# Ledger of designs, part 36: miniprotein binders against q9ydz1

Target 1, 329 residues: q9ydz1
Amino acid sequence: MVQGLPGEFEDYLYRVIASLYRYAERLVVVDYPSSPTRRSIDLIVSLPGSRVVLIKAIYDASLISKKEVEELSAVANSLGVSAVIIAERMGREDLLTGVVYDRYGVNMVNLETFENFVSGREEVYVTRYKDIYTVSISSEKLREKRLEKGLSLGHLAYMLKTSRKSIYEYERGVMSPSVEKAEKLVDILGEEILEPIDILTSPRKPVSKRDFDKPEEALVGEKLLELGFKVSHAKRTVVDLVAGRSGEEGVGSRIMIVVKRSREGRERMMSRIMKGVKMGSILSSSLYAVVNREEKSLIKDIDYTKTIVKDVREFINDVSRGRVEENEE
Key: E = the ipSAE of ESMFold2; O = the ipSAE of OpenDDE; V2 = 0.75 times the mean of E and O plus 0.25 times the DockQ between their complexes.

## First folded at step 14 (miniprotein)

Design m7 (at its last look DockQ between E and O 0.85; V2 from the best seeds 0.76)
Fold by OpenDDE base, look of step 14:
Structure m7 (fold): chain B 329 residues (1-329), chain A 95 residues (1-95)
Amino acid sequence: as target 1 above (329 residues)
Amino acid sequence: SPEELEEAIERIYEAIRIVIRAFEREEQGRLEEAMEKYREAVRILEEVLKELEKVLPRIDSEEEREYVERVIQFLRDAIELYLEFVEELEKQLGE
């Protein structure tokens, strides 16, 4: 019995898909693993301007583990793409429209906020980290408009009932004002001081940690690191490893790797490969399947999927020779 | 100690890099040299495994214990895989 997705999760995911279909150039659903509460990536979307986004879509963001968000962020960073969480709630709290939440170093917004951003209907200026709301302002425009008004740092600080230091920190971009202080700044200096938040720009870069999962993944990962790739291990999506290298002309080489597990049946591996191919099609990435020599004969019929089937030795040797089959766009 | 665990991890990655170099030797037709490198990597991993298995019962933190247990399982699986690489080359050299 495939325990059906909790109806609420499926319904919300379909709502997100239906919304994004209006704005996306391409959309891929990532239905692996079968449990949505153990999946780091639910959607991959290509937006206008060649922006690819990995999306976690969940009605209640309290059900997302830190490890899932860290994986989402790490995978996105290694592939040189964006990551976002789309959610309606976080436990008992509804996510506010027009607010960007920092959830474990990934931006989280409600569906309406994301639609407004993607459609260009409304800009977002408010960020929440934990219980602290701040407004995004241009440090340069703040200084410019302050000087145009003939206001000193001290005079503006007095008008805001704040310290001269706080105004100086805003103009250096090292601190963002509270909502209350930003409202007063806008009243004094005008709305031109506001800086729209790019929801697709993650607030923090993930720290790559050495992860110990499969021996084959460790060999592949270490070799790709030696070749200057960013590498991330993935435990909660279709592929086991992702790698990316920035090229001179912007779109670097992207590699996704499925490593066969010793106890993984052929059918299950084939299912992951087929899903990996779908992911690869939107990511412009090569898909490798790493198998044991004995198993390579069992998987030969995959040539139609554009999946490169190698044993770990063949993979390491081919990559060492610069034969990374880059999907040339 | 955290430092001892970090050192153990560095030794594991040294063994992984030795295996990568062994693949290069195998590709060059230097099968004996490759086999020697695989055996060297196995030896390093067996030493680290033995050290971690001794330390595991003394770890009070559940999070650290679970991490070390994952590393131990990785070591066992890696040793098994690298021994398979040795056996494959032994068959090729014995034929």
Scores: ipSAE 0.745, ipTM 0.934, lowest interface PAE 0.6, mean pLDDT 88
Fold by ESMFold2, look of step 14:
Structure m7 (fold): chain B 329 residues (1-329), chain A 95 residues (1-95)
Amino acid sequence: as target 1 above (329 residues)
Amino acid sequence: SPEELEEAIERIYEAIRIVIRAFEREEQGRLEEAMEKYREAVRILEEVLKELEKVLPRIDSEEEREYVERVIQFLRDAIELYLEFVEELEKQLGE
C-alpha cells in the first residue's frame, strides 16, 4: 500500500473541513504548495471568541516532517495566534479521543477531540507525556482541598504510595500526576481538582530561522526585525514571510508578504497573491506583494484595496515611516 | 568550520543591514553615500561567496551541501540586485 498519497490527504482534509465548518465563524483553506505533505498549514479558522487557529490536518502525523511543524510553530508565534495538528494516528498508534499529544511543541488531537472541545460538549483533561498519560490538575484547588481535609504532604503521599516531593511538585504545577495517581487524588479530594486543558495555545517551542531565499525577502525581514517585529520566513505555505508585533493591549500589527520568485509567471504569482489575501483577511492582516519595479504591471488586475504592491525599496521606506497596517482586535 | 559558516552568515546579514542604511541615504538625497554603501555590501557578499565556493567541494553531508548551495545562489542573486541599485544611481548622477 502506498502511504501518504495526495488523494488520501485530500479526503481527510475534507473530513476535517466538514466537521469544523459547523463551528467556525470563518474558515480558509490553504492549498499551497499543492502537496499536502510539503505544506505547513492546511486551514485557518476563526472560532467564537475571536480565536484564530492555524491547523495542520493529516491522517497519519508520522508523515509530517519536523520542518513543517517548525514552520507552523514559527508562523503562529510571529502572528500571535494558536496552532494545532489534527490527526487520527501517529505511526502505529491511534490517537485517543480526549487526549492531547505533543508534536515538536504543537498540540495534536484527533478530530473527535477537537470537535468536542470547540463545540463545548467535552472538556479535555489528559495529555500523553513521555509515553505516559497525565491528568491536568489545578495546583490551587489541589492544595486547597488537601488543607480542607487536614492532610499534610506526607499523609497524602502515603495514601497515594508516592513521595512527599511528588505532592509538592503537583501543588507547584511542575508535574502532572499519572491517570492512576489522579484517580486516587479525585477519590480523596474530589473532582474539583481537575483542570480543563485549553488545546488552543501558542506553540511552546517556536523556532525562528533566517533561511536564505530571495534577497528582497531578506531585506524585508531584517528591516522588520529592526522595528521589533517577530518575523518568520515561510517556505511551505502561500506567503513567503509573516511578521507580527505587540501593540496596545497585547496585539498590534500583522504583515504577510508574497515575494515574486525569479522564475514565477504572472498566473502563479497572482494565484499566490489571491490566496494570501484570503489568509490575510481571516488574520486581519495586510498582504504585501514585493515585486521589482518593472514587474508591477504583471499584477495590475488584482484588488489593490486588499493587496499593497511595492518594490523592496518602497516597502522598506514605508515601514520605516510607520505606514504598515495595524490590526485591531 | 561550523564557527566559520556562522561567521559567514552573520557577514551576509551585515551586508543586508548596510543596504538598508543605503536606502536611508538615498531617501535623504545623499546619493553618493548610498552608492558607496551599496558597493560596500557587494564587496562583503563577493568575499563571502568566494569563501563558500571554496568550502563547498569539501562538504560531505548532502544536507549541508544543499544548504550551502542555496546560500551561494542567494549571494549571487543579492549581488546582482545590489548592483542594479548602483546602476540606477549612476544613471541618476550622470544626468
Scores: ipSAE 0.728, ipTM 0.929, lowest interface PAE 0.8, mean pLDDT 84
ESMFold2 (binder alone), look of step 14: mean pLDDT 87; pTM 0.872

## First folded at step 15 (miniprotein)

Design n1 (at its last look DockQ between E and O 0.78; V2 from the best seeds 0.72)
Fold by ESMFold2, look of step 15:
Structure n1 (fold): chain B 329 residues (1-329), chain A 95 residues (1-95)
Amino acid sequence: as target 1 above (329 residues)
Amino acid sequence: SPEELEEAIERIYEAIRIVLRAFEREEQGRLEEAMEKYREAVRILEEVLKELEKVLPRIDSEEEREEVERVIEFLREAIELYLEFVEELEKQLGE
C-alpha cells in the first residue's frame, strides 16, 4: 500500500492494473510523482499487435488538470504511441460503458469499455462531446447503402426528420449523427453503416510544454528538435524529456532523459531513474541521465542498468554524430 | 504582460540556439568564434532577466508571478552555465 494515497485512488489504480494484466503483454507502473492528481502517466502497457499505450487511471477525471492531460498527450505524441484516460466518473457524471469521451484531446473511457475493447468482446461506436452523443458511421457505406435502397438525400432526410444538408454532411464525414438519428439510419440501411472507433489512436491536438527547470535540458531539447525528433519536456512523470523520431518501417528512435531536479536527493533521483529504465524498456528506448560533474557522484552506482550518463556537451556531440541511435540497442 | 513573457521565452530559445552554434564552432576548433557566440547568448539572457526582474514586483496574479519566478530562476542558472563555457574557453585560449 502506497503511503498517503487515499483509498479510493489506490483501489481504483490497482483495479485497473488487475484488469489489464489479463490482456497486456507487459505492464509498467509509473507512480511518480506520488500524488495521483499531479502525475500525467500511471501505467504503460504493451498490447497484442505491437500497441503501446500510455494510461492515466483515476476514478474521477475532474481531479486531473489540463496540465496533466496535456503532458500525457505531448509525451505520447513525441514517442509515437497512444494515450488514454481510464476513469469511472467526470465530476457528477458517471462515464457510460461503450462511450468514448474527450479530455483535452485525449480519449477517455471507463474500465469496462477499455477491457471490452482490448479483449475484442465489444466494439465501441459512440462518442460524447460536451452534451451530445454521436455514432461513428462509415461515410462510404452510408452513401453506398442509401443508393442501394434507391433513396435520395431528401427522401432519407424526410425519414429521419432531419435536413438534406445533414445527410450530405454525414456522407462527407463532416458530421456524425446523434444516437437517435443513427438508430433510424440503421433501421433503414442496416448495421453495415456503423464504423468501430479505435480508442487507441494518437492524441488529437498535442501541445508541447515549455520547460525551464534546467538549462541543460533546454539545450538537449532544442538540439533534438533540430535533428527531427518530436520532443516533449515533462514535469509530472519520472523522466524530464522524451523524444521520438519515425524510422524506416515505423520503428524509430526513442530517447528518454532524466536531469537532476533542484533540491532532489540521491534517493529520489535514483527512484526516478529506476522507474524510467522500466518505462524505457517497454518502449525499446534507453534512458539517459544528463548531469554535471558534481551530479555524477550521486548516480555512479547505476552502471548495471541501461542508463547512460552524460554531461550536456557529451550528449549533444554524441547525438550530432548519430551515436545515440546506436546506444538504443 | 502575457505577451511580454511569451516574447521573453522566444528570446531565451534564440539564446539556446546560439549556444548550440557555439558548440559547433568549438567542435571545429574555432574557439574565438565559439566564445563570441557564448557571450552573445549571455547578453540576450541578461537583457531578458533584467526586464523580467523589473516587472516581477508589479505582477498581481500569483500564478503569473510563480511562472515569471521560474523563468527568472532558469535565466540565472543558464547565464551561470554559459559563463562557465566562456571561462573554459578563456582558459584554453590563454593556455
Scores: ipSAE 0.703, ipTM 0.925, lowest interface PAE 0.7, mean pLDDT 84
Fold by OpenDDE base, look of step 15:
Formats: structure tokens, sequence, C-alpha cells
Structure n1 (fold): chain B 329 residues (1-329), chain A 95 residues (1-95)
């Protein structure tokens, strides 16, 4: 199969969808932009326990750009949701089942590993970062079981043919053991030292970068930052800006914003709004369409009951007054 | 340089914050002060635009060139938008 053909991506995305339908409470396909190779988010899935995940699904993860992964991670972070990449290979290497890969600070797994995790069939303990495989262990359980066995740090280090420093770093959670060392630790201390990896926990927090494509987007973004929202600009999904603020009660306000482009036709903006409404339904987020005053008159006939159409001044004034309309579920 | 672009970006965000303060002045009915702030923001953006347009021909990296070109396009659109805000207030004050 020729790498990067649209058909391979579509076929794989359908396989991922068909799998996840068995486990998801809700599933939204994010079909924007039309080119899959320019899309940061392919799926939004609600999993049991109110866990919402943004998914990038790609057969060959070597084709995903750093900028797409950074956007996926930034959007997830701003909304207070998880992000994951589901892939079968990375270039010439197949992704191993039972291994969590780090791809530009987002967890990446094959479909089988993700199914096993979501279904609770199998726990995952192995992480790959670059060419290094490590095993997730509980630093607390490691220390507990070592002490129950009456072993000093030095004695355990001797048994593992490693340094006392390495054992100390494992018990501090600042370093994870290699597969070989973890096997020996399990042999000595038992399997209770293993700590299952939460695939939905991102290994690295994205660095919020100020990015802007439009003057209105920049104004909106900066105002939301001033109001204490986490903000991310998005170039490879339906919405142009996402914002989230943690509330005292744990359910923070989520805002998604579609900003009209000067060169964007009405039909294209309408398509984005409709797709944005679908995203909002699973994210429990308000959807705003920010337009100029002239365009607002043209969009007023949009009986999209779930979209708030504002000009940039109206939007900024409304959010400044605490009039963030939350979409009631 | 990357540093010059970062400085330019910080100045752009200063202008954006000035415009946000102008909106607060408009909401307070302080239209003259709002108009002065919009004009201040425009002046800052015009200065940054002029600096970036001078640097653009000297950029050898295609990636850096495309980034500066995107910022230049943003600046042009922002200047246009903020001038529209001034014109709207001038009409309100002239009525």
Amino acid sequence: as target 1 above (329 residues)
Amino acid sequence: SPEELEEAIERIYEAIRIVLRAFEREEQGRLEEAMEKYREAVRILEEVLKELEKVLPRIDSEEEREEVERVIEFLREAIELYLEFVEELEKQLGE
C-alpha cells in the first residue's frame, strides 16, 4: 500500500470508530479539515467515568506532524480533556501491543492496546520514549515491598547489578527501570510493584504559545487569558480557539470559538459551525461564532439554537460581564 | 532574527491589550479616550509592520520567511480592523 493514500487513512479511521463504538458512551467524528493529513483531531469520545478524549487516528504515525500533535495536546489541555494518538505503525516499525509510546508529548498506542485499556481487559506497564523501554512502577509500593523483605537500598541494588542511586531514583519516581530491571524487581518484590499506565494522562503539559491568525481571534484569545482561561488557538480543526477555566466545583467553563475569516465563504463557515455544534455536544462547551458587524446580519438567520453569534466587541463585553452562556446539556 | 520576531510579537500583543482597554472605555461611554487608544494601537502596529517589511527581504530561511509573511498579513488586517473602530467612533461623536 502506498503510504499516505487517503483510502488507507479512511479505512483505518473507520476501524478505530467501529472498535470504539463498543466502549464509548458518545462518539463524535471531527471531519474537518477534509484532508486527514491536516487534521489534529479525528474523534472525540466520551468513555465510562465521564472521561472525554480527543483522538488522532492515523495508520502510520510517521505522517503526523509535530504541529498537529502540539495542537491536539494544546486543545485537550485548554478544555481539560485527554488526548491520545491511535496508530498501527511508525514508519517501518509496528507499534507493539501493551506499549505506550511518547509522540511529541502525547501518548500513542495501537488500537488493540487502546481497546484493552478501555475495556479493562489488560493493563499497560511499558512506555517507550525514543528507543528506551521502561516499566511503570509504584515508587511507594517498591519502597514498601523492599522494606517488607528487609532489603536495604544497597542490597537491592546489588541484586539488580545496579547502583544504590538507581534504586533511590526509582523510589522517588524520578526514573523508571528498564524492562530487564523491572523483571528482576518483580521476581524479588512481587507484581504489586507494577503501576498501570493511565493512557489518558499526558506525559507532558503543552507549552501555551500565543498564536494568532486573525485580529478578532487575537483579541478574543487575549481577553480570555486575562479572565484566567487556558486558551489554545487551533488551525487544524473545526474551531479557531478553545478556552477552558477550572471551576471551584471541578466542572469548568469550556468555550469554543469559530472566527470568520475575511476570505471564508458563508457556506464554509456554516459547515464549521455545524461541526462545532457536534463537538460542543460531547465537550459540554459553549460555541461562539465571532463575526464582523456586517456579517452578523447575514448569519442571524442561522437557526442553530446551540451557537451564539457575536461581533468581537459584543463577545468581549459579554465574557467580561461573566455572561458566558454555558450550553445546557 | 528569531529574537527580533519575538520582540515584534510582544509589541503586537501590547497593541492588542490597548485595544481591549479601548473596548472598556467604549463600554464606559468614554468614546474619546477609546478612540485615542485605538489610534495608539494602530501606530504601534504600523511601526512593527514597517520593521518587518524591511527585514523580510533579508530572511534566507523559507520557514522564517513564511512566518514573517503571516505576521505581516495579520498586521495589515489588524490595522484595517482598528481603523474601522476609529471610524465608527468618529461617526458617533460627529452625530
Scores: ipSAE 0.706, ipTM 0.922, lowest interface PAE 0.7, mean pLDDT 87
ESMFold2 (binder alone), look of step 15: mean pLDDT 87; pTM 0.871

Design n2 (at its last look DockQ between E and O 0.84; V2 from the best seeds 0.76)
Fold by OpenDDE base, look of step 15:
Structure n2 (fold): chain B 329 residues (1-329), chain A 95 residues (1-95)
Amino acid sequence: as target 1 above (329 residues)
Amino acid sequence: SPEELEEAFERIYEAIRIVLRAFEREEQGRLEEAMEKYREAVRILEEVLKELEKVLPRIDSEEEREEVERVIEFLREAIELYLEFVEELEKQLGE
């Protein structure tokens, strides 16, 4: 079956953008790399309540590599933001409305489900992992309503034709019921036991593979780790490294770094810096351009008011002294 | 083996941490100690590079081969960068 024509991907991305403009406070398109099938992040969206989301939008999610999803997740985790995949299908199967899919540890929904969620039109209760559908229930409300009905764990288990252990696991939040069992629980205990899924939950911390492409990037990354930042290297977006540290008051410092490559032309570096500035504006993140001392003279003429140009030593010394310039919004 | 590659990564990160300590020494005006640390890091990376270059022809997996080739490229660029740090300090101490 034909690899989706470049046009179908662009058309779907535009549909997602057009939808999200109705609900987003701010929206940034991340058009790097130019190939959509090599891009981990397509959109950054600020939603009401200061909720920032990294979005991968793809019509057919079977075309997303594990490495792209891992990068999306790692970047989101390091910055302390959410990640979501918006897709219409997985190969031959259309994604159902009202279902949250797990795709390599990132939530995946169709556009309609995402619109319903962000608009507050419909709540989502169903999760799919592989071929298993489960319903999100409040473990606390389940126990409360069971006790209010005067039902023992054993009695409720009997009514559901399940084990006492299964009911106990539901009330501990260590297991979610199947759709069939959840329907029976709702019939007995009421709909108040349902717990809406927050699609915008932070992705699980990927096991940080130390994956570096450049010597300067490796030095910067290791120094930021020593300073207690969460660090992620990125190969499929405009920035090379992202870092975040939780502050005492919630929103910690966010840093994005573009490291010049030895073979990277000035124009390409400039393009990445400009796109990085766009990303920084919505992420409330400082953007650093790390260059060699010889290259610093070539980039100094970049009067980009929102980019700090440093050599690797200057950068490391500045961050070591606590001179992380936060971009004040 | 995956274990040999993991060991290679640990040694690479040791060298990177040594270079970070060299920057601290350089900032303190301890230029000779900084140079010694840069040279130590270079030696570690050269050893790892030599080991990986010997293993590369024996890798049957294309994916593993590409990974080792990327690490070899990184090592070469890192050695070059750290030698530039030494040369810069040698000029400062020779003046």
Scores: ipSAE 0.719, ipTM 0.926, lowest interface PAE 0.7, mean pLDDT 86
Fold by ESMFold2, look of step 15:
Structure n2 (fold): chain B 329 residues (1-329), chain A 95 residues (1-95)
Amino acid sequence: as target 1 above (329 residues)
Amino acid sequence: SPEELEEAFERIYEAIRIVLRAFEREEQGRLEEAMEKYREAVRILEEVLKELEKVLPRIDSEEEREEVERVIEFLREAIELYLEFVEELEKQLGE
């Protein structure tokens, strides 16, 4: 049945990795937590044009919860990067190639669509929301081509079997036509009216939550908010807090933090730290472990990782002085 | 009661901001002032903890109950952490 599919999850993730390895400048696998249905991020990819994308890769997207997707979205928003879900199905429905879907405000496409987009092989024009497929149209080019053909709003509406109001709304950018209407528009006015979709934009419904678990995390988060960072707390990935802020010179600051979780042993925390360092490297951010005095002895021998260890007071004082905003070279 | 939980979080944020001001005083070498601020934050959290412990048995929703239980655990850990800050300053003052 559908239950107990760990091998299928790993197989699909490997398919996505193998495909994207051909196009990515850098690729980092985030395989923590170990359960694919309980983690919010599977991959981080740097694509041509210096575009960093957080990716959730799962064969059947119905198997991930709203909480995982909201965390993916919030983390991406706080870091100032894009987020995408790559999947082949949503429950009983297969995802169509060339169509952008929505999952809780995050763009979702099948692997072929993503490959075609990032390779430059094909543009994407179609969006699905609920049961409606619509086509992205340039409102300006639509009006321009209509006028060039000498067509009134009413005449064009008649040919499409729609209302004058609909044509007006298309030309104002207020509404997108259905696939049927768009096919007729292209037949009449030409393909120039089509507007490519950039599937790598910010999530449509970003969620940043007040979802801290540990006192140290809460103190750090509030201080970073005071300093103008966008902050997200995370439970379903290797880090506990991410924060981002754009600099006036165009280079943003990014901070990633790990704290010891309840009942977390040293081995598990070290595993998160090691994976978090890799996540930080592609984001040009150091990983910070914020611990109390007793916990410092548990992890102070992590010289083989590139994690900066601070107690909460040290961290907050350093960030107040601007020391944490420096990127390491 | 979502309104009661919202009020609890407002008080928690108040305590958090007080601790951030305590860090500033400590950085300036004003250790006794920092200690007073840590203790004030603890008092605020203790009041919120008592209020939430009274409300917890009357919560019907399992989702809301779990959220309140999570906040209660956070409060206990935060109080312990803030008191550790006080203890460390007391040791520094006594040398």
Scores: ipSAE 0.753, ipTM 0.935, lowest interface PAE 0.7, mean pLDDT 84
ESMFold2 (binder alone), look of step 15: mean pLDDT 87; pTM 0.863

Design n3 (at its last look DockQ between E and O 0.79; V2 from the best seeds 0.74)
Fold by ESMFold2, look of step 15:
Structure n3 (fold): chain B 329 residues (1-329), chain A 95 residues (1-95)
Amino acid sequence: as target 1 above (329 residues)
Amino acid sequence: SPEELEEAIERIYEAIRIVLEAFEREEQGRLEEAMEKYREAVRILEEVLKELEKVLPRIDSEEEREEVERVIEFLREAIELYLEFVEELEKQLGE
C-alpha cells in the first residue's frame, strides 16, 4: 500500500468502517479536523455490552504523532471509555495478527485482530513490548499450578534459565514472560496459565491535564477539576474539552464542551457543534457550547434543539449546583 | 527560560482560581468582594504579561518562542475578559 497519498487514508478508513458495521451496535464517524493525520479520533463505536471505544484508524501508525495519540488517550480516560489504534503497519514493520502493540500507551492492533476479538473468534495472548514479544499469563493460575507441582520459585527459575525475581514478578502480575519462557511455563504447568488480553482496557497514561487555549476554556476546566472531574483539553477533534467522573454510572457524569475558536466563522463552528452532538449521543452526554454574549445569537436556534448554550458564568453556576448531571432538556 | 515559563503558567492558574472565587462571591451577593478578586486576578496577569514580554526577545529557540507567544496571546485575551467582569460590577456598584 502506498503511503502519503490522499486517497489512501480515505480508503483504509472506509475499510475499517465497513468491517466494524458488522459488529458495532452504533458507530459515529468523527471527520474533524479534515486532515486524517491531524485527527486524534476517527470513529466511536458501541459494542455489545455497552462498551464504547474511541478509535484511531490509520494504515501506517508512524504517520500519527505523539500529540494525537496522547489526546486520544486523555479523552478516553476522562470519559471513562476505551481507546484503540487500528493500523496495518508501523513504519517498515507490518503488524502481526494476534499481537497487541503499544503506541504511546494506547493499544494498537491490525484490523483482523480487532475483528477476531470483537467477534469472539480468537483470544489475544501476545503483546509486543519494546523489542520482544511477551505472553499474557494469569498470575493466580501460575502460582496455583506451580504449587500443585511442588516447585519452588528457585527451581522453576532454574528450569526457565531466569531469576527467582522474574518468577516472583510473574506471579504478582508485574511482568510477563517472553514467548520462549512462556513456552517452557506451558510445557511445565499447562495451558491453563494463559490469560486472554482485553485489548479494550483504558489507556495507561494518567489524565488530569491542565492545559488551555482560550480563557473561557481554562476557567471551565479548572472548575471541573475542582469538582472532581477528570478533565482533558482537546485540540484535534470536534470538542475543546471533555470531562468525566470515574466510577459514576449516571449519564450526566460526562461533559463535552465546544468553545468558539479564534477566527472561526459561524459555519465552521456549527459544523463542529453538529458533529459534537453525534459524538455525545453515543456517549449518552449532551454537548455544551460556552460562548460570550455576541456569540449566543450566532448559534441560538441550534441551542433550543440539541446543544446547551451558556456563557462562562452561567455554565460554572450550573455545574456548581450539579444541574449538568440531570439535564433532561 | 523554561523555568520562567513554568512560573508564569503557575501564576496564571492562581489568577484563574481567584476568578472562580469571585464567581462564588457574586453568587452569594458579595459584589464588592467579587470585584476586588477580579482586579487582583487582572493585576497578576498584567504582571506576568510584562515579564514574558521582556523575556521574549531573549529566546533563541523558535519552538520556545512560539510557546511563549501563545501564552502572551492567552494573557491578553484573559485580561480583556476579566476586565469585562470588572466593568459589569462597576456599573452595578456605582449605582
Scores: ipSAE 0.723, ipTM 0.930, lowest interface PAE 0.8, mean pLDDT 84
Fold by OpenDDE base, look of step 15:
Structure n3 (fold): chain B 329 residues (1-329), chain A 95 residues (1-95)
Amino acid sequence: as target 1 above (329 residues)
Amino acid sequence: SPEELEEAIERIYEAIRIVLEAFEREEQGRLEEAMEKYREAVRILEEVLKELEKVLPRIDSEEEREEVERVIEFLREAIELYLEFVEELEKQLGE
C-alpha cells in the first residue's frame, strides 16, 4: 500500500472512531481541513470522568509534521484538555502495544493500547523516547519497598549492577529505569513499585508562542494574553484561535475564534462556523466569529444560535469588560 | 538575520499594543487620541515593512524567505486594516 493515500487514512480514522464510540460519552469528528495530512485534530472525545481529549489519528505517524503536533499540543494546553496521537506505525516500525511513545511532546499510542487504557483493561508502564525504553516507577513506592526490605541505596544499586546515584535518581523521580533494570527492581521489591502511565497527561507543556496570520487574529490574541488567557493560534483546524483561562474550580472560560480571511468566501466561513459549533458542544466553549463591520451585516442573518458574531473592536471591548458569553451546553 | 526578524516581530507587537490602546480611547470617546494612535501604529508597520522588503532579496534560506514573506503579507493587511480604522474616525469627526 502506498503510504499516505487518502483511503488508508479514512479507513484508519473510521477504525479509530468505531473503537472509541464504545467508550466515549461524546465524540466529534473534526473534518477540517479536508486533507487529513493538513489537519492537527481529527477527533474530540469526552471520556468517563469528564476527560476531554483532542485526538490525531493516523496510520503512519511518520507522516505527521512537527508543526501539526505542536499545534495539537498548543490547542489542547490553551483549552485545558488532553492531546493524544493514535497510530499503528512509525515508518517501518509498528508501534508496540503497552508502550507510550513521545512524539514531539505528545503521547502516541497504538489503538489497542488506547482501548486498553480507556476501558481499564490493561495499565501501561513502558515509555519510549527516541530509541530509549523506560519503565514508569513510583519514586515513593520504590523508596518505601526498599526500606521495608532493609536495603540501602548502595545495596540495591549493587544488586542492579548500577550506581547509587541511579537508585537515588529513581527515588527522586528524575530518572526512570530501563526495562532490564525495572524487571530486576520488580523481582526484588515487587510489582507495587510500578506506576501506571496516564496517557492523557502530556509529557511536555507547550511553550506559548506568539503567532499571527491575520491582523484581527493578532489583535484578539494579544488582548486575550493581556487578560491572562492561554492563547494558541491554529492553522490546521476549524478555528483560528483558541483561548482558555483557569478559574478557581478549574477551566473557567474556553473561547474559540473563527476569524474571517480576506480571501475567504462566505460559504467557507459558514462551513468553519458550523464545524466550530460542533467542536464547541463537546469543549463547553464559546464560539466567536470575528469579522469586519461590513461582513457583520452579511453574517448576522445566520441564525446559528451558538455563534457570537462580532467585529474585532466589539470583541475586544466585550472581553475587556468581562463579557465572555459562555455557551451553555 | 534571525535577529533582525525577531526585532521586526517585536516592533509589530508594539504596533498591535498601540492599536489595542486606540480601541480603549475610542471606547472612552477620545476619538482624536485614538486616531493618533492608529496613525502611529501604521507608521511603525510601514517602517518594518520597508526594512523587510529590503532584506528579502538577500535571504538565501528558503525557509527564512517564506517566513519573511508571511510577515510582509501580514504587515500589508495590518496597515490596510489600521488605515480603515483611521478613515472611520475621520468620518465621525467630520460629521
Scores: ipSAE 0.732, ipTM 0.928, lowest interface PAE 0.7, mean pLDDT 87
ESMFold2 (binder alone), look of step 15: mean pLDDT 87; pTM 0.874

